VHH binders against q9usu1r752to985. Designs and how they scored, part 2

Target 1, 234 residues: q9usu1r752to985
Amino acid sequence: TPEEFASQMTLLEFDYLKQIPSREWIFRSWVSRDSRSAVRNYINFSNCFTYWIINCILEKKNTKARTAVISFFIQTAYKCLSLQNFSTLMSIVSALNSAPIYRLHAAYKLVKAEDIICLSGLREIVETKKNFSTYRALLRKAELPCVPFLGVILSDLTFIDEGNPDVLDSSPHLLSFNKRHRLADVVADVCRFQSSSYEMQSNTDLQSYILHRCRFVNQDLSYLFDKSLSLEPR

## First folded at step 8 (VHH)

Design W3
Fold by ESMFold2, look of step 9:
Structure W3 (fold): chain B 234 residues (1-234), chain A 121 residues (1-121)
Amino acid sequence: as target 1 above (234 residues)
Amino acid sequence: EVQLLESGGGLVQPGGSLRLSCAASGFTFSSYAMSWVRQAPGKGPEWVSGISGSGGSTYYADSVKGRFTISRDNSKNTLYLQMNSLRAEDTAVYYCARDLEYGSGLYFDYRGQGTLVTVSS
């Protein structure tokens, strides 16, 4: 069911989040391709999951079957919203917005109107415009437990390192202090999310199934787009 | 060491055009999706455009769709952004960013130092 899947994905993603030591945020350990980092492991899982959704949809040979899979994931993403699991929500919407899936107009035409309306609302949450303003507003109001979207954390850390002309030549110590203060704020927020727990019961068989399916998924975007074209020609 | 070097910024009049370049080194360029991200003074970063590792798929923010074109030359490890019909609101520092997904603007792990684009008459 979408409810059970959403619950178990939430537990999986929360476990990935909790395993990230604070030093990885400070040193951006995931940037080096030779680095063994908990952040890199989490990013890899999130990408694998996104591609797994794409593959689940495209492996269905008839349009009605693809529609059923799309509807399942729309409903799953909505349940993730109610669990405050923004990470799984973002991954699902990213898969549905990918070029191979977004273009499946025949399948989308068969999706029930209520699910299309739901997807439209979920897409507004995920939108990157105004620096994820809708998502950030929801995150500020969220109670614990919550799984924040890793991509916004990474973006914040990547763009903290700015060269503001107002401070460059006159106060190099002040610039360094401002950078450290903003970094500490990001880390404190992440630690806050890591400090709680979800009360849902673990289903280790389902979690293992998800992890196994994600690890061996086809991530060749060119192949997936060609498969999409064969299923629904231009 | 991962390195991204943007160039091609400058002062242009509204309606004008610029072509930005980003030279990449220290990683297998063709294995990564890439994005352009801009940051106007006093505002947060804004994703502009993304391109898959092969260059086969391109993505654009609604604010630039139809005016900007992202491209890449994997033989030269270079990312490009052709910017046409420039507007005052396009004024920003433009960053080349390494995208960890397919180019959708959701995950970035590294950016260059940026190149300033000023649209003013």
Scores: ipSAE 0.452, ipTM 0.755, lowest interface PAE 2.7, mean pLDDT 85
Fold by ESMFold2 at other seeds, look of step 9:
Structure W3 (fold): chain B 234 residues (1-234), chain A 121 residues (1-121)
Amino acid sequence: as target 1 above (234 residues)
Amino acid sequence: EVQLLESGGGLVQPGGSLRLSCAASGFTFSSYAMSWVRQAPGKGPEWVSGISGSGGSTYYADSVKGRFTISRDNSKNTLYLQMNSLRAEDTAVYYCARDLEYGSGLYFDYRGQGTLVTVSS
């Protein structure tokens, strides 16, 4: 069921978020230590999940079966929005917007109008225009608990005016103070999200299933696009 | 250590063209999707374009589609952005960014110092 899947994904992603120690946010530890960062572990899971959705759709041999999987994930993403799980929502829409899936016009033609309207609204939320302005507006209105989208947090930390570490020697002292204040605001927001909890009951069997299914998925986008062409030719 | 070095920015007239380059070092370049992100004065960062690690898939923001072309040369560890039909609203600092997904503009973990593009009469 989309509802149960969305609930368990929310608990799973929230656990990843809570495991990230504050020092990783402050020092951006994921840049220099790719294999050992809690942030990198979370991003890797999110990427595996996105590719798992792509594979789930493309492994179906007939158009109606692919349509059913697409509809399932649209409904899951909508429930994630209700749970304020923006991370899983973004991963699902990213998969559906990927080149191999977006082009499946025959499958999308069979999706119910209600679900297509829903998907259109979800796509507006995840649009990057004006620095994710729609998403940021929703996040500002969100009550706790909430799973924010990690990508916007990373973007904020990456694009605070500090650049590569080798620019620090030329930075004015006043600029360093402004950078620290902005960094502190981002970290404080993340800590606020990390300090709450969801009330939903854990289903460890389903969570383990999700984690195991996401392992070793095919992430070769060129292969997946070629498979998409085989299923729905140009 | 990870480095991204942008170049090719400058002053250009409206309707003109410019080609940006980004030299990458300190990581396996072909294993990462890459993006161009721009930031105009007083504005937040805006994703412009992305490309998969192999170069097989490219993505563009609606504001630049049809005018900009992203490419990469994995043998030279270099990312490119060809910018045509430039407009005043394209004025920004352009950053090369390492993308942790497939180039869709969702997860950036590192950027260069940027190169300034000014489009003015």
Scores: ipSAE 0.348, ipTM 0.709, lowest interface PAE 3.7, mean pLDDT 84

## First folded at step 9 (VHH)

Design Y2
Fold by ESMFold2 at other seeds, look of step 12:
Structure Y2 (fold): chain B 234 residues (1-234), chain A 121 residues (1-121)
Amino acid sequence: as target 1 above (234 residues)
Amino acid sequence: EVQLLESGGGLVQPGGSLRLSCAASGFTFSSYAMSWVRQAPGKGPEWVSGISGSGGSTYYADSVKGRFTISRDNSKNTLYLQMNSLRAEDTAVYYCARDLEYGSGLWFDYRGQGTLVTVSS
């Protein structure tokens, strides 16, 4: 069910989040493709999951079947919002916004109105406008436990130098101090999320199924787009 | 060592055009989606556009849709942004960024030093 799937994804993603040691945030250990990194492992899982959703939809040759899969994931993303699992929510919406899926107008036309309204609200959360302003507002209101979206954390760390323009009296050592202070703030915020627990019971069989399915997913976006085109021609 | 080197920024009048380039090295360029991200002084970063690793799929923020075109040449390891019908609100430092997904604007792990675009009368 959407609730069971959302619950188990939340536990999986939270476990990935909790495994990340603070030094990886400071040194950005994930930048090297060949580095062993807990952050890289989590990124790889999240990407595999997004592509898995795309493949699940495109594997259905019948339009009504594709609509059912789309509706299932919309409902799952909505349940993730109620669990404050923004990571799975973002992955689902990212899959639905991908070129191969977004263009499936015939399938989307069959989605129930309530689910379309729900999807519109979820899409606003994922929007990058104003530096993810909608998402950040929701995150500020969220209580623990919460799974924040890793992508915004990575973006903050990648762009941390750019949010503090020089003032007329600023000096190089004051700029370096400000950068370290901001880095510490991001790390402290992540540690806060890592310090809580979800009360849900693990379903080991379902979690193993998800992990296994994600490992074997096709991530060739050109191939997936061509498959989309064959299912719903221009 | 991963490197992203932006170029092509400058001063332009409203309604004008610029073409930004980003030279990539130190990684398999065709394996990564890429994005352009801009940051106006005193503002947070804003995703502008993304492109898949093959170049087959492109994505645009609503604020630039129809005016900007992202492209890539995988044989030259270069990312491009053609900016037309420029407005004062497009004034920012523009960064190319390595996108860890398909170009969605949700995932970045590395950026260049940026190139300044100033749109002024």
Scores: ipSAE 0.462, ipTM 0.760, lowest interface PAE 2.7, mean pLDDT 85
Fold by ESMFold2, look of step 12:
Structure Y2 (fold): chain B 234 residues (1-234), chain A 121 residues (1-121)
Amino acid sequence: as target 1 above (234 residues)
Amino acid sequence: EVQLLESGGGLVQPGGSLRLSCAASGFTFSSYAMSWVRQAPGKGPEWVSGISGSGGSTYYADSVKGRFTISRDNSKNTLYLQMNSLRAEDTAVYYCARDLEYGSGLWFDYRGQGTLVTVSS
């Protein structure tokens, strides 16, 4: 069910989050694709999961079957929102917003109106406008336990060099201290999220299935788009 | 070592055009989706546009759709942003960013130093 899937994905994502040592943020250990950092492992899993969703939809040969898979993931993402698992939510919506899937208008036409309304709300959360303002507002209100979206944390670290305009002094010493303070804030937030737990039963068979399927997904976006075109021509 | 170097910024009048370039090195450029992200003074970063590794799929923020065109030349390891019909609101430092997904604007792990675009009369 979407509920059980969402619960087990939440446990998986939370385990990845808890395994990240704080020093990886300072050394930016994830920047190299050859890196074996805990952050890189989590990124790789999240990307594999997104592509797995795309493949699940495109492997169905008829429109009604594809609609059923899309509806399942919409409902899963909605349950993730209630679990405050923003990571899985973002991965699902990212898959549905990808060019190969977004263009499946015949399949989307068959999705129930209530699920379409739900998807519209979920898409608003994922939107990048105003630096993820909708997501950040939800995250500020969230109680523990919560799985934050790692992508926004990485974005913050990537763009941390741009301070507010009230700091117009070009002193390298003052800028360096400001960067260190903002870095410490990011680390403190991650530690806060890592300090809690979800009280849900683990289903190791389902978790192992998910992890296994993610390792073998096709991530060739050009191939996936061509497959999408063959299923629903222009 | 991963390097992204933006160029092509400058001062333009409203309604004008500008073309940004980003030279990439230290990684397999064609294996990564790429994005342009801009940051106005005192504001947070704003994703502008993304492009898949092959260049086959492009994505745009609503604020620039129809005015900006992202492209890439994988043989030259270069990312481009053609900016037309520029407005005062487009004034920002523009960054080339390495996208870890397909160009959706959700995942970045590296950016260049940026190039300043100023739209003013």
Scores: ipSAE 0.493, ipTM 0.774, lowest interface PAE 2.4, mean pLDDT 85
Fold by ESMFold2 at other seeds, look of step 11:
Formats: structure tokens, C-alpha cells, sequence
Structure Y2 (fold): chain B 234 residues (1-234), chain A 121 residues (1-121)
């Protein structure tokens, strides 16, 4: 059920987004892995989910079964696009672009042409080219409710630079004021996304299943690559 | 406190080579994937390359594939970028960045101050 899975992931990710207090953006509380942070919790969930997809594909011993799982997630990512859930979309495509999965040419050969075309379009959204220009264009057109991709928000905050004099006087106070103003603009954008709601009904059983499955996934990429090699040798 | 310090930038002619280094401290380096991100004047950041925490998987933007090689030495807490066949469009400030995923170029939480690479006749 790609539609139901996409809907419940959207609700889960939106709950994570809504719980982030504005002060975490200002103090960048997530930079220390050891700090208590709502942003860190969301990042951890998103990473677990990406690795869970990788594990779901690699646990299938039969090529046709792996193809079915790949197709399921392509369709789920497409449904996420329709829901304006860019976060789950990015996680799915990231899993499919990981070294262990990207190399599964036998499985990908069995994926329907329509789904391969769909995946190609989804991959363009994920591309970092021109500072995520494709993603940003889609986000600008999106109406609320929407789950933006947290990674771009983090990147924007990471590359805000107090010492960028090209657009300002070289006064330290003016540069600091403009950096703080740009930070406030990013925070305002996040607050806007937090201010709405999705109307879909929660499926507690499915959400609990997803959270439970993600909790203990193997995130050792070297191990996962070796498993990929055993399933589809060079 | 997390610190990343890039070095090895400079002026080089088209077709030339440079090797960038990034010294990491204040965190368990081997637990994090790392990326190189560059920013040309007046442009947004552009991901260049990523490497997994162990160094076993590497990823490259299409614009640099075949010319650049990312590597790391976890015993020295150092990330490297070997840049060959440099072109004028490679001119940028190059940052090492802490990658929160597997080196995909999608997730960063910290970057260094950068090192300038200028490719000019």
C-alpha cells in the first residue's frame, strides 16, 4: 500500500517537524550528537528510515522480490511528492542511490519502465545541483500543508556566514546583524510549515510498525555493501 | 567543540592539480561520513564529493567525476580531495563538511572556514 505508507510517513515526519522549538535553529542544538535536541531526534529517525529501506531490499534473497520492494518504494516516493512530503521522498531516493542498492542492476532491470521513468524524475529532485534548485522550485510552488526536507534547512543554516562582505559594508556589527536577520528568515519559513496540519487519519498500527522496524536497523554501510555483493556478484 | 580546518588551496593553471586536506577534531571522525562542498563567488553551495565513515563508499557530483578523488585517513582524522584536470569552473572556496548520512551530499550540520582554489591562466 504505497499510498497508505506515504500518508503515515507524512504524519510521522510532520509530528517530528512540529515538535522543534525555534531556539534549536538559533543555537544549532543538533551539531553535538550528545546534546538533547528535537532536531537530532528527527535526524536520527530520518537516517534510520533510509537504512531501513536499504535493509528491506537486501533481506530479500530472490531478485524478483527485491525488484518488488524497489518498485514499492519508488511508488511511495511518488505519492509523497503528491502529499508535498519532500522529507520522506528524499529519504527513499537517498536509500535507492546508496552504493549497496544502486548497483543492483539485475533487480532494476525487472522494474517496470514506468517506474524507472518515475525514479529518474525523483532523482532530479534530490540532486544537489545549483543548491537543490529543482527541489527549491517545487517547494516555492507548494501550498500548505507541506513537509520540507530538513537537510536543506540544515544546509542553509550551516552556510550562513557572518564574514561574507560581498553584499554588505565590512563593518562587523552590520555583518552580524544581517546574519541574524537571514537566520530569522529561515526560522520564519520553518514556523510557517509548522503552522498547518494534514487531514489524514492516523493508522497507529502502521506508524508503530514503522518506528519499531527502524529502531534496530543495521547502519553499517560496509556490511550492507558486502551483502549486496553476495546477492548480485560483479 | 567541533572543528574542521581546510588547507591546500591556491592558484593553479587549467589542467593542473591540487590536493586539499581537512583536519578534524572535537568529534569521533570515523563515525561520520564527510563531504566536500564548494562555493563560487555569488553562487550557492555545490556538493562535490562524499565518503562514508569507513571510507569504503565514495560519491561524486557529475561535474567532477573522473577528475576528483575523495579519501580519508581515520587514524589521522583527516579528509582529502585530490583534484586533477582542473578547469576554470572549479574556482571556488572548498569546504569540508560533516555529513549526517552516508556521504550523499544531502545532509550537513557543520563546515570548516574553507580554502580558496583559483583556476586561472
Amino acid sequence: as target 1 above (234 residues)
Amino acid sequence: EVQLLESGGGLVQPGGSLRLSCAASGFTFSSYAMSWVRQAPGKGPEWVSGISGSGGSTYYADSVKGRFTISRDNSKNTLYLQMNSLRAEDTAVYYCARDLEYGSGLWFDYRGQGTLVTVSS
Scores: ipSAE 0.509, ipTM 0.772, lowest interface PAE 2.3, mean pLDDT 85
Fold by ESMFold2, look of step 9:
Structure Y2 (fold): chain B 234 residues (1-234), chain A 121 residues (1-121)
Amino acid sequence: as target 1 above (234 residues)
Amino acid sequence: EVQLLESGGGLVQPGGSLRLSCAASGFTFSSYAMSWVRQAPGKGPEWVSGISGSGGSTYYADSVKGRFTISRDNSKNTLYLQMNSLRAEDTAVYYCARDLEYGSGLWFDYRGQGTLVTVSS
C-alpha cells in the first residue's frame, strides 16, 4: 500500500540521515574526489530511488498500468508529507517531473482528478522558486521526527556566500562572523533532525526489496526518454 | 580535482544578450547533469536552468523560460547559457553547478566561482 511504502521509505531515509557525522556537513566531505562519504551514500540512494520510479512507470506496457503506478506514487508522496518525510516526497515528484514521465499525457489523463489535485500541491513544495520558499516554510513549522530534503542542505552549504553586508556593517570581520553563523545554523538544524526517531515498525523484506531494486536501476535518461517516446509517440 | 570555470559575464543593457560559458575538468563531464544557478547580492541562490548529461533534456525556471537557452558540448567539456531579452532582475553572479540528478535543480555538490552579469542602462 502507499501508506506502508511511505512508512518504510521514511525509515530507510531516516537511517541514512542518522548515519551522517557532523564533520561531513562542516567539511563538505562528499565533494572530495575518489572519496565515499555517508552523505554521498545517501545522495546515491536518493538518485537511484528517483530513477527506479521512472523505470517502474516505463516498464508497464499499457497506459492503464502506467496510470496505476503514477497514482500509487502520488499517494505515496502525499503520505510522506504527512510523515514529514520531505526527502522521499522530493524524489517522487522529481521522478514525475522528469522529461520521460512528465510527457506521458495519455497516462496522466486517466489519473483521478483527486490525485491530480494532490500532485499539483506536491509540485508546489518541490518548486525551486525563491530558493525553495514553500518547502522552507513547511520545514520551519515541522515537528520532530522529520526527514528534511538533503538537496536544500547541500545547496545551503554549497552557496553559503552571503551578498555584500549593508553599508553600516561592511567590516571584514563582520562578514566572516555572518558566514560562520549561517553555517553553524545549518549544521545545528541538521543535528536537531538527527536527534529524533520514528516509531513505525520496520518491514525488513520491503526495505530489502527497495534497496535491491535500486542497486542496478537504469539511469540513462536518453534511453529512458526514447522508451517514453515508444510508449506514447506524441 | 573538480574544476568549473565560468566566463562571459559583463555589463549589458536591458533587452540585450549575453552568452556564458563554463569549462569543466577533473571529472567525466558527460556523466553529469549540469545547472546554472544565480545569486544576486544579499539574496539566496536561484536555480536558473538544467541540462541532462547527454544534453537531451533541458529544464528552465519560469522566470527565464523563453529567454534563456542552456546547452552543452560534451566533446569540449563546456556548458553554455544563452541569455536573451535581459532584464534588470537578471543581474547576479551566475554559477555553473554540477547536478547530481538529471538537471532538476534539486541536487548540487559543486559550483564554480561564478561570473558577474550586470544588466543596467
Scores: ipSAE 0.455, ipTM 0.751, lowest interface PAE 2.7, mean pLDDT 85

